# VH-VL binders against q58766: the designs that were tried, part 26

Target 1, 244 residues: q58766
Amino acid sequence: MIIMYAIGIGDNKEEVLKAYEKLKEEGIEVELIDNPKLLVDKLLDGEIDGAVRGSLSSSKVILYLRERIGKFYRASILKNPFTNGIFLLSPVGIDDISEDKNERIKDKIRIIEFASNFLKNYNIKAKVAVLSGGRLGDLGRNKVVDETIYEAEEIVEHFKGNVDIIHNGILIEEYLKDGYNIIIAVDGITGNLIFRCLGLICKIPGYGAVILSDKNVNFIDTSRNANWERYYNAIKFLIGGDFG
Key: E = the ipSAE of ESMFold2; O = the ipSAE of OpenDDE; V2 = 0.75 times the mean of E and O plus 0.25 times the DockQ between their complexes.

## First folded at step 8 (VH-VL)

Design r1 (framework fv_ogalvibart; at its last look DockQ between E and O 0.07; V2 from the best seeds 0.00; counts 0 for: pae E 20.3 > 2, placed apart)
Fold by ESMFold2, look of step 8:
Formats: sequence, structure tokens, C-alpha cells
Structure r1 (fold): chain C 244 residues (1-244), chain A 118 residues (1-118), chain B 107 residues (1-107)
Amino acid sequence: as target 1 above (244 residues)
Amino acid sequence: QVQLVESGGGVVQPGRSLRLSCAASGFTFRSYWMHWVRQAPGKGLEWVAVIWYSGSKKYYADSVTGRFTISRDNSKNTLYLQMNSLRAEDTAVYYCARSYFARAFDIWGQGTLVTVSS
Amino acid sequence: DIQMTQSPSTLSASVGDRVTITCRASQSISSYLAWFQQKPGKAPKLLIYEASSLESGVPSRFSGSGSGTEFTLTISSLQPDDFATYYCQQYYSYPYTFGQGTKVEIK
């Protein structure tokens, strides 16, 4: 019986190969796939047990994945700078959720459900924090800020204590200090900006981005220009190592 | 050689329990979603439950929620259905079936009959 | 729940006939629709997945079409082996649901 994973290999071949060799030394079977369509087909048709995009073109892989499985959301996997654990930040694609207010709330509810299920597969209890544009004491001062606060409160009410979920405004640093591990951004733009600040500027360690959907997709998206450790860590994440 | 074989069916009184098993062979069981589907005598097919490949997520038809529990043991290649508080309307042939993302139920077992009657 | 309605419930046909069976979903299910054949005393057999994709080993006289809410199974030239009950099934969202079935009988 062989459990198989795959890493996409396009540009940046040397770093992908370094990750491949390290994984092989640890007894982890990995296939290198240089074709975007083939990577997705093998994953979805069950020929491989999990996939990392690696250094293949994001637009080719993600577009074809959307053709095969339909609508999905993305969450960045980041190390919590205040704990030993991880957190998911979502949405992180600038166009992942609707601009329409009612549909955007539904999108965030789906993201919370999918992200919670994802963490459960890794034996991690979900602890959800919904961001808004201000502190709760700021109500009445700015209509746009008020709108984001009401939206966050509506999302929390939807779950009615069925999920460990909180909204305490804009205070992402307090959420992370308190060990919240699913952080819901106001929209795709704010989520992307948070990721760029934490992951790219502050260099908080990460494992790439997971696909959140109602389909079984064991896939991590990674930068085509990452170092070998990112590709290696993405595979280790798919296998389900201890992150706490 | 891909095969699913159900067992554990029988005749039981209302209010009692049964546990069904489904033994899988010829494929990598832990990579597949597993389902129970039932068919009452002379009636159509009714989806009962699913368990995800890892066991992390389970969904049930409204007719069985709270009474039935789907589970799996990936080390034994076995799917289970624990049926509690059985009712006459649970009388059916119970099939196990597998699925993967882009294809519906491509492999079915031959079914096991559960009869709930006094 | 997504309700699946098949038409007709029973269909009488002769060997060689072209047979069509329709299936309507109560809301859009995109292309997440399968067709199954079931003979008495046997488990269902997958014929068509994703609305129009033919399962391996299924004769080419079977075909599926449609998307959204309206779907059709076609048997281009009915054979003796095709007298059976046919079910459509959506797998777009839980709970998965089947149509009530269409029995294809000898005329």
C-alpha cells in the first residue's frame, strides 16, 4: 500500500527538487508533476492523496481546479506569532468573496464551516474570530465601520454557539494572543493585505494556502518562487503533522 | 477486484439496535468517502449517510439523524452504521457505496437486509 | 433538501426503441448529477456521472445531457438487458437525493 503525494514542478526547479529529496529521505513518496492539468486530475481522480502546486503557474492550476470543483475559497496557513499553533486567514484572494453584502455574509459563513472542518481533520479545535473595521465602542461614528460591525455580529449570531466564535472588532492582535485560529477578514482585499504584512513583510512562517470547499480537496497552494522549505513544509502539512 | 461486502442485517424488534459493517477490498479505502444508501421493499433509493475519507465529517439524512451513527476504521478497511431506536420504516436493504470527488457512487455492495418488526 | 423528480414513473418500450427519461432538480445542481440502473435483487449500477460522462464499461447507447435543473438519460436503441429501473441522483449538496425511479418495461 503506498500513500502518494505530488509537487508541481515548473520554474524554480532546484528548490522543488531539494524538497523532493528531503521528503524521500524521510520515506515520503512524492511524484513530481510538470503539467498543471495532470496535477489536478490525478488529485481529483484519486491517483494521488494530496498535492502542492509547487512552482507551476497559479493561474493555470487554480483556473482548472475551479473548472473541476466549482466555487471555492482560499485560506492562508500561518504560524501564530504568540503561540506554537497555526491559524487560518481567509479570505486571502482579492476576489474570493462577493461584493454584494448578503452574498458576502454567506461566503464568510461557508468559509467558517469549511475552515473549521479543515482544522478538525488535523485534530485542532476551531476557535473563530470575525474581524470588522472598528472597535465595538466606535458604533455610530462612521457608517462604513458600522456596516462591518453589524455584518460581523450577524455572522456570529448565525452560529448561535454551535461554533466557538467571537467578534470583538478590529483587534486581530488580541484574537491571535487569545489563540483564535480562524481569522475572518472583512473582505478579500483586507485579508490579502493582512497576509502580505504578516507573511511577506514580517516573515511569519506559513505553509501555503488551502482550498476551502464542500469537495474533498487535499491541496496546498504555494508560491512559484518559494524556497525548498516551503514546498517541504506544505507536504508535511498535508500529511497531518502536529502543529501545536 | 474492487469490492464492498455488507453484513450485520437481520430481523429485530422496534426500539432495538443493530450495527452494520461494510468490508472493503481491492482499493485504498482511506482515500474514499463512504456512504450508506437504503431501499425499502418495493421503494426507491434513499441516501442515509456519508463519512469523509478521514472520518472527520459525517452527514445524515433527516430521517435518521440522532439515531444512526456512521463510522469507519481505516486500519481495518471497514465502514460501520450503528442503528439505534429502530423503527418499522427503517426496514430496507442497506447498501454501502464509495465515492470520490468528481464521480458519484461507482462501487456498491450487494446490500444487507434489515427488517424491523414485532 | 434538493428534490429530484423523474418522468415518467413507468415507460413501456420495445427492443430497438429510443428511450428518454427526464430528471428535474428543485434548484440548480450544476452538473453534479448521476444516473443509475437497477435490476431486481441487484445493487444499482452507475451509468452516467457529472450529467453526461459515461462510466467505464457502460455501453455507448447510454448518454446523458443537461445542467442546472433539467437532465435527460437517453438509450439510443433499447436492448433486452436495458429493461430495469433507472434513478437520477444529485450529489451537489447534502443530503444527497435520488429521483423516485423510472421503470422501463417490455411493451
Scores: ipSAE 0.000, ipTM 0.405, lowest interface PAE 20.3, mean pLDDT 88
Fold by OpenDDE, look of step 8:
Structure r1 (fold): chain C 244 residues (1-244), chain A 118 residues (1-118), chain B 107 residues (1-107)
Amino acid sequence: as target 1 above (244 residues)
Amino acid sequence: QVQLVESGGGVVQPGRSLRLSCAASGFTFRSYWMHWVRQAPGKGLEWVAVIWYSGSKKYYADSVTGRFTISRDNSKNTLYLQMNSLRAEDTAVYYCARSYFARAFDIWGQGTLVTVSS
Amino acid sequence: DIQMTQSPSTLSASVGDRVTITCRASQSISSYLAWFQQKPGKAPKLLIYEASSLESGVPSRFSGSGSGTEFTLTISSLQPDDFATYYCQQYYSYPYTFGQGTKVEIK
C-alpha cells in the first residue's frame, strides 16, 4: 500500500490518534510520524503526497521546511461563524512577515496574491479584508494605530480595481459578516492571537494552515493543541474535500 | 515516468454512446485534478470537463452538459468520460490532462479519436 | 464565457527570428494564463504557466509576459523545432477557454 499522507505526532497524542482512527474508518490511510525532519523530508522527497504537522513542534517543523523550500507564508483556514463558508487568516506566525514597514507591505501583498490563487484552486472567489489596529475614526489617537491604518490603505490602493478588497479598520466581525474570505492581520502576532481566540477558545471549526507559496507543497500546519477534528479536517482538505 | 494514455475512441453513429478511459502512471493520480480536452479535426482546443481529487466536484462545458459524465477510479489510476447522445460535432481527438488544483495542464495524453458519423 | 483572442492567426518566420504572439482576454484573468505548443499529430505541450513562469524542461528562449487582459509569448530566437501551433488558455473561470491558435510556419 502506498502511504499518501502523514500526520505528525508529538504531544497531544490522543487527539491525533482519534483523527487517525476516524480517517482509517473512511478508508484513508495515513502515516504517523514523530520526527519533524522526517515528516518534511518524506514530503519533499515524494515519499508521501501530503503532510499535516499534527502535534509536532511548530518551531522545528516550520523552520526546517523554510530551510528546505525557502520563504513561504501561511494562512489558517477557519469556518466563518456567520456564514457557511470558510476564510483564510494570514499572517498567523510571529515571524511570517517582516518587521520592516516596506517589506511587510510587500509580504502582505504577496499573501493576498497567493491566498487569492489558493481560493481559486477551490473555485472560491476571493474577497479580501485588510485589518488595521483601530477603527477608521481612531486615526490620530495613536501613532502605531495610525501606521497600521496607512499601511492597510496602501495595500488596498495597490489592489484597487483588480481585487475585491476592503479596509474598514479593525472590525473583523463586520468583515466576516459580510463574507470576506481573506483576512489580512496587522502582523503575525495579531493573526496568531485571532486564530487562538477563534479557533482554540471559541472552537470555530478549522482545517489547519495552508502553505502560501509559488511551490506546490501539500503541507497543512496545525496546532499542537488542536482537537482530532482539526487534524482530521486537515487531511480531508489535502485530499480535496468539499467544505463549502 | 509520468504518463497518461487514452483509450476507447472509435467510430460511432449519432445518438450512440461511447466511454473513454485514461490510464495514469508515474505519479500520484489522486492528488491531481483531471481534465478532458478535445480537438476537432483541423480545429483548436476545447475544454470539456474537470473532476476534482475525490470526484466530489465536476464541471462541464455547456456543449456537453447533460450528455457527458466525467468520473475517476483512484484505485485504478483511471479517468473516464462517458459520452451519451453523441453528435457529429463531438467528433474530435479527446485528450486527458492533469492539473494540480486549478492550475495549468502540465501533462497530456496522446489522445484518442472519436468519430461520430451516420 | 471568457473569450481568448490570439494574434496573429498565422506567422511566417525564419530561423533566428524573434517571434511574438499576443493573447487577449475578454475580461481580466489575472495571471491564470498558460501557453501551449502543439505539433501535428501530437498532444499540446505546456510552455508557460501563470502568464510568465517557464515550465520545466522548456528552452529559455521561450518567455511569457502580461497580466489582466493582455498577454504575450515570445520566442527570442526561433529554432527549427519551434515551427508549430501555439495556444493560449485561461483557467481563471469555467469554462476554461483557449485562443484560436497561432501557426508559426517557415517563411
Scores: ipSAE 0.000, ipTM 0.528, lowest interface PAE 12.6, mean pLDDT 92
ESMFold2 (binder alone), look of step 8: mean pLDDT 94; pTM 0.955

Design r2 (framework fv_ogalvibart; at its last look DockQ between E and O 0.02; V2 from the best seeds 0.00; counts 0 for: pae O 10.0 > 2, placed apart)
Fold by ESMFold2, look of step 8:
Structure r2 (fold): chain C 244 residues (1-244), chain A 118 residues (1-118), chain B 107 residues (1-107)
Amino acid sequence: as target 1 above (244 residues)
Amino acid sequence: QVQLVESGGGVVQPGRSLRLSCAASGFTFRSYWMHWVRQAPGKGLEWVAVIWYSGSKTYYADSVTGRFTISRDNSKNTLYLQMNSLRAEDTAVYYCARSYFGRAFDIWGQGTLVTVSS
Amino acid sequence: DIQMTQSPSTLSASVGDRVTITCRASQSIKSYLAWFQQKPGKAPKLLIYEASSLESGVPSRFSGSGSGTEFTLTISSLQPDDFATYYCQQYYSYPYTFGQGTKVEIK
């Protein structure tokens, strides 16, 4: 028997066990792992097909993951409030990308490449929208806003012809209405604020945070004090099953 | 009023050089990409070259690569086309045109005629 | 290079006629297509961008449709001012390319 998926179990054991039992009732094989290093090692060594952090310590798991695979970006998985699909919002770590203009453009290019590959692994066609700090007609009003518009347009041109990508300024609501499923924030601070507003205040359903890397790490980060349904849904997402 | 005005066209022998200018007014020139498009007498349109808003990137049609150089001076609101090693098939009306980044060409100049003949 | 093929090359029509012009790309250009109108001795004028979006100031009798490889320009009721040559153009990938043109003439 091959062990397919794992959930980290630390605090909040009762809720993790409820998710485990529900998955077992559905015939889904899940290993419960109580060691942060072991969870990461088994995932990266290919002994399990995907992992949910569960109720293990975020700092211990994320620190060790960074030691093993180096720099990575994070994306939140959210349900699109206007469609039946999901979208990735990235970056969402407040310091995931550089503040330097040229390095920030490179970071966003990498995020788009990794997020597109992530969706492809779930048989989802990527539609990318790049945010900036203003409407397209706002050029000339503010140097910082202007820079974000120029950066977004340069990123779009980098991918035009190869990726379904658009920039229409700050209009995130229009992107989501049109079914764009990779939303690139201006920086980690704006991405985090968007996530907190949509996910934590407006309660848009989500499936946790994924790791964007050139190593295709099949990992979902969840809060350690979640109810069982959150852990259950994260595994279902990793399988590619019911994520509606 | 938004305007583009080309100049520098004329009659020149094959193998010689010519430089075209395009003066822009009525809009924020440095925020737009600029293009050259040509049309041989009685023929259709052919895109020639583009230069990005900052001048950092340029692209050319295959028919002119290595011979033509597009450039811009944002302090003077002026676009240029340096045409070297001219050939008879370069005979055309040359238009400058703008685009908002990589979008369609919404404003065109009136054109300037270049005739390459011996 | 992406080749753009227009049809017909010439059409004759009367004022009030519905006119359609087609444009085919040799490979997908998604919706990165523009339509231009040109009268003799004048520069081209943008009519339609992004395959179907009407440029500001262009009469509503003009419309565009299509995506991928096949596109149409429609004039719902031809007016005297509409006798001209029409070009499609892709701006999806370099080099940008135009169709060969469609001349709309008085019948």
Scores: ipSAE 0.038, ipTM 0.628, lowest interface PAE 7.2, mean pLDDT 90
Fold by OpenDDE, look of step 8:
Structure r2 (fold): chain C 244 residues (1-244), chain A 118 residues (1-118), chain B 107 residues (1-107)
Amino acid sequence: as target 1 above (244 residues)
Amino acid sequence: QVQLVESGGGVVQPGRSLRLSCAASGFTFRSYWMHWVRQAPGKGLEWVAVIWYSGSKTYYADSVTGRFTISRDNSKNTLYLQMNSLRAEDTAVYYCARSYFGRAFDIWGQGTLVTVSS
Amino acid sequence: DIQMTQSPSTLSASVGDRVTITCRASQSIKSYLAWFQQKPGKAPKLLIYEASSLESGVPSRFSGSGSGTEFTLTISSLQPDDFATYYCQQYYSYPYTFGQGTKVEIK
């Protein structure tokens, strides 16, 4: 059986096409799809084995995907600059988790569960680091930060004894140095900022964002403004790239 | 359908032991903190114990500390309450309840009556 | 331990009445407060969580308010199905504690 993949092509066509050509040079054939719904439908209907959003509209593709498969989370896959491994960063979308405190906590717990399972499928042991808005010693300085600290502690307590999980404040650099491979951001805005800083500014290699759900959906979410390497890497990830 | 069903209640003499069970169905049992809450006849509600996700953490009310043990078997979707050295004051309907992430008790069982009398 | 005090202990009202029940905590519990309804021979039913969030399936005539140490449950228009005992509960810290209950009965 021939395995087929697709990349969405909207704006930023030059970069998508460059990725397409590079993949082709390696004997990897992908279909270019310029219709958001068609991309999702072909994937879910089994016409293709995997899909990359490419440069198609996020709001259109993601919304339609949610309509078809229900609620899901996303985790950006980034190269760890210290260990050369990969780590998952979530949430990374401004609307990926609830603004409600309790629901947000539930979302983070689900993300951790799905992310851990995801890594397990790649024979990677999950090491979870939960971010808060400040150092542990900052407790009492700001009410908003305090809430993030308490939230993180509650999440850690929830998983304690079951998952390798840690909360050590806002020290993401320490988490990454220590090889934690699931980073839970405070919220989607925070996660998105982290992603943009590391991936887009510092140019840490990225492979797009995977779907975290109870459903097995071979979909990689990518930025519409990404360079060809990110689109290329996303496909390479789907076809079973070795990242560690 | 999400459901909790308690069992194991009955009449016992003071000083005896009893083990309650709570069978969970319709939801991912292992994802919830589980609680025991009791209610003496004609009285209010009293929190008894909680057990964490993995069972690694437990807390008890002072009134039952050292005598009661809460445990769970996630593979069987079952919560337990081992009650030792029972006293007359332990007479109550015992409810199991779930709380996601240690929040509000959103689902309760129907309760099982424990009567401690000579 | 955090003591929860409800008032009143008993409330007589008629169908259509606005009913208000108060719960006071001995110390701040932030918004970690739930309200339950219990009918004779039945298990408690969650009405409100996080002080003011309405549980799914609960009629909109129920509402909760408050934070810190003072909390209120309000039934905007009492219905026949609402005659029951109501409990507040803090889940801020262990041991979790309940109010003594408020019985809402027919006038």
Scores: ipSAE 0.005, ipTM 0.538, lowest interface PAE 10.0, mean pLDDT 92
ESMFold2 (binder alone), look of step 8: mean pLDDT 95; pTM 0.956

## First folded at step 9 (VH-VL; framework fv_dargistotug)

Design t1 (at its last look DockQ between E and O 0.02; V2 from the best seeds 0.00; counts 0 for: pae E 18.3 > 2, placed apart)
Fold by ESMFold2, look of step 9:
Structure t1 (fold): chain C 244 residues (1-244), chain A 118 residues (1-118), chain B 106 residues (1-106)
Amino acid sequence: as target 1 above (244 residues)
Amino acid sequence: QVQLVQSGSELKKPGASVKVSCKASGYTFTSYGMNWVRQAPGQGLEWMGWINTRTGDPTYAQGFTGRFVFSLDTSVSTAYLQISSLKAEDTAVYYCARHYDWGYFDYWGQGTLVTVSS
Amino acid sequence: DIQLTQSPSFLSASVGDRVTITCRASQGISRYLAWYQQKPGKAPKLLIYAASTLQSGVPSRFSGSGSGTEFTLTISSLQPEDFATYYCQQLYDYPTFGGGTKVEIK
């Protein structure tokens, strides 16, 4: 099978070029694409097997991707600090899920389904933890916290043991220690804050953000101002190779 | 370690009152609710209700309104069950039980036998 | 009020036997069911919560299963110390207990 990958190149050209040269040194052929529409079109039309946004403008690339495939969610790919594996954190876009309570639950259910399927394609069994705003012993202390606990319990009930899924409150550190590899945040704001703390402040290794959709889209979003290692690691993840 | 120690057995006449104590140790008393459970001789377990140890607000199961009163003394980490106008049918072992995550009763007192006879 | 019906009310079994106790709820209670063991003259002891999760310090021969309205407690290889009465408890609403199952060892 003929396998081609692409990295978007806009600003931050030096770091993208460093990643390109390192990948080429390892025998991995990558096309550098400076046109947002072309990057997306080549991916969706099957001319390339996977794409990294690289240093192209997110507003141009992501907006066009939404035009082509419709609604999607984003999950950050992070190294689990307690195990040898990775985990997905979702949602991580501040506007990825609805503010309406009924639609928000549906969004999270879709995220779990798509994230589970995504991990299966990498031969990883999904183990899902749904966060809420408190511990279960905190019921009755705060109306907002109680609402998040109810929502998490409803999501777990929806799956009824069809998926390895748990809710034990806010305790993300316990979930990660126990090897849960899909972490569902309360909303896009909390997910984004968790990502910024773990990935940007604590520097837990990451591989970018994947697209979660009913369409099979082999695409990783990266910061336009990332270092070369982020672009390099994103391509390596798309290939299904070494995640270090 | 978590421990719930209840007061000793009581022998009472019909019409009297009794107050059972349940002293907690090994944890923060006001962080967990306290349940009361009754078991008549040879019978099963019957939930009587619980008390919020932070606010002092009791909740009584149906059939335990009126003669049964839950109370607290948080200064000594103790919950109380008072039964007034005792009847022969009140003869039972009374347990206190800590209310933990998901509402499970993870620690129980040893039980207090209350016998009502003439 | 959610009624729990345990079956059987009494059973007799030999050491090493597999024992199964059933608890049926009058309405759906999801997975909010616990199992307790009570020995004569002693307080109940929590064995299983959330239908199937084993409490810390409980032997692995105990297991729970079920969701909705039908639940089971299984002892895979009965031991002499398992002589006791077993109760299910639902926590979906205000707690109620099943009527109990007394297990005697032959």
Scores: ipSAE 0.000, ipTM 0.400, lowest interface PAE 18.3, mean pLDDT 87
Fold by OpenDDE, look of step 9:
Structure t1 (fold): chain C 244 residues (1-244), chain A 118 residues (1-118), chain B 106 residues (1-106)
Amino acid sequence: as target 1 above (244 residues)
Amino acid sequence: QVQLVQSGSELKKPGASVKVSCKASGYTFTSYGMNWVRQAPGQGLEWMGWINTRTGDPTYAQGFTGRFVFSLDTSVSTAYLQISSLKAEDTAVYYCARHYDWGYFDYWGQGTLVTVSS
Amino acid sequence: DIQLTQSPSFLSASVGDRVTITCRASQGISRYLAWYQQKPGKAPKLLIYAASTLQSGVPSRFSGSGSGTEFTLTISSLQPEDFATYYCQQLYDYPTFGGGTKVEIK
């Protein structure tokens, strides 16, 4: 049985094609699909073994994927610039988690659970760092920040003792330096911004965003504006997961 | 005070099974994971895996899959280690150890000697 | 797996001596290093966690230092009750232990 993967091709065709060619040079067969629904259907119907969104529209692919498999979260896989390991960043979608406080906390809890299981499958111990909107010493300066701090504390309290989890404010650099490999952003907007800054501006290597759910779906979400390496790495991840 | 009390020593034949218990007291059992550590006679410490006491989800170290099963009875604050198809090389002292904040083991059971002999 | 190498494996010392035990990791483990003391026939006892934080109830003569790949356990003045085997443990990934250092009476 031939193993087949697919990359979605919308805009940014040059980068997708470059990834395609590089993979081809390595003997990796990839199908280019320009239809969002077809990409998802082939994946879920078992016609392909893995799919990368590529440069297809997020709103179309992700929406349809949610229709097919239900609610899921995404976690961007990035290389830790300090440790050379990987870390998961979530949420990274603007609507991945609820705006309601209680539901948001539940969402983050689920993300942590799914992400931990994800890493476990790769024999990696989960070390979770929960971000808030400010330093711990900033408590009282801004009510919105305070809320993020309290929310983070609630999450930590939920997992404490059973998971290596920490909340130390907004200090993502310290989290990464200490090797935490699951970074929980305040919300999807924050997570997305972090991703864009680290991945797209600073060019930190990454493998795209994996699907976090109770279902096993070999789908990698990638930015439509990503370079060929992102698409290439996403496929390489699906093939065997090379985290260096 | 926090205490982990393990079941008594076991003498088993090869091929048999054993179930070691670890009863926790002095703290909320489901708030802290439980680790299992093996120590063969005259040897060092070897981490076997751990169990999430909230979810019941076990994680086994490499080399401790298949014949080793972690389980819980939260109603009596007890963790269990079951070893099936016992081998002579399974002869060791087995410890339960509470999972600390960063994953360190801050409290240990007294250990259970399992001897496998023909 | 991350490998921890302790040195020395055996150490002879006298009461009052300053004792130093080293633990080296095969890769960077930040501060995810703990030290345990084990006496014959007894369970290990946590001494230090997070590389340098002294566990409650542990005498102040024990101290830990280091980060990354090299760590040290120090007993400033060895006491009679300190003769034991000491283990380092990393928790950067799934736990592994060093081979141990047996501190014996000289």
Scores: ipSAE 0.658, ipTM 0.859, lowest interface PAE 1.0, mean pLDDT 95
ESMFold2 (binder alone), look of step 9: mean pLDDT 93; pTM 0.944

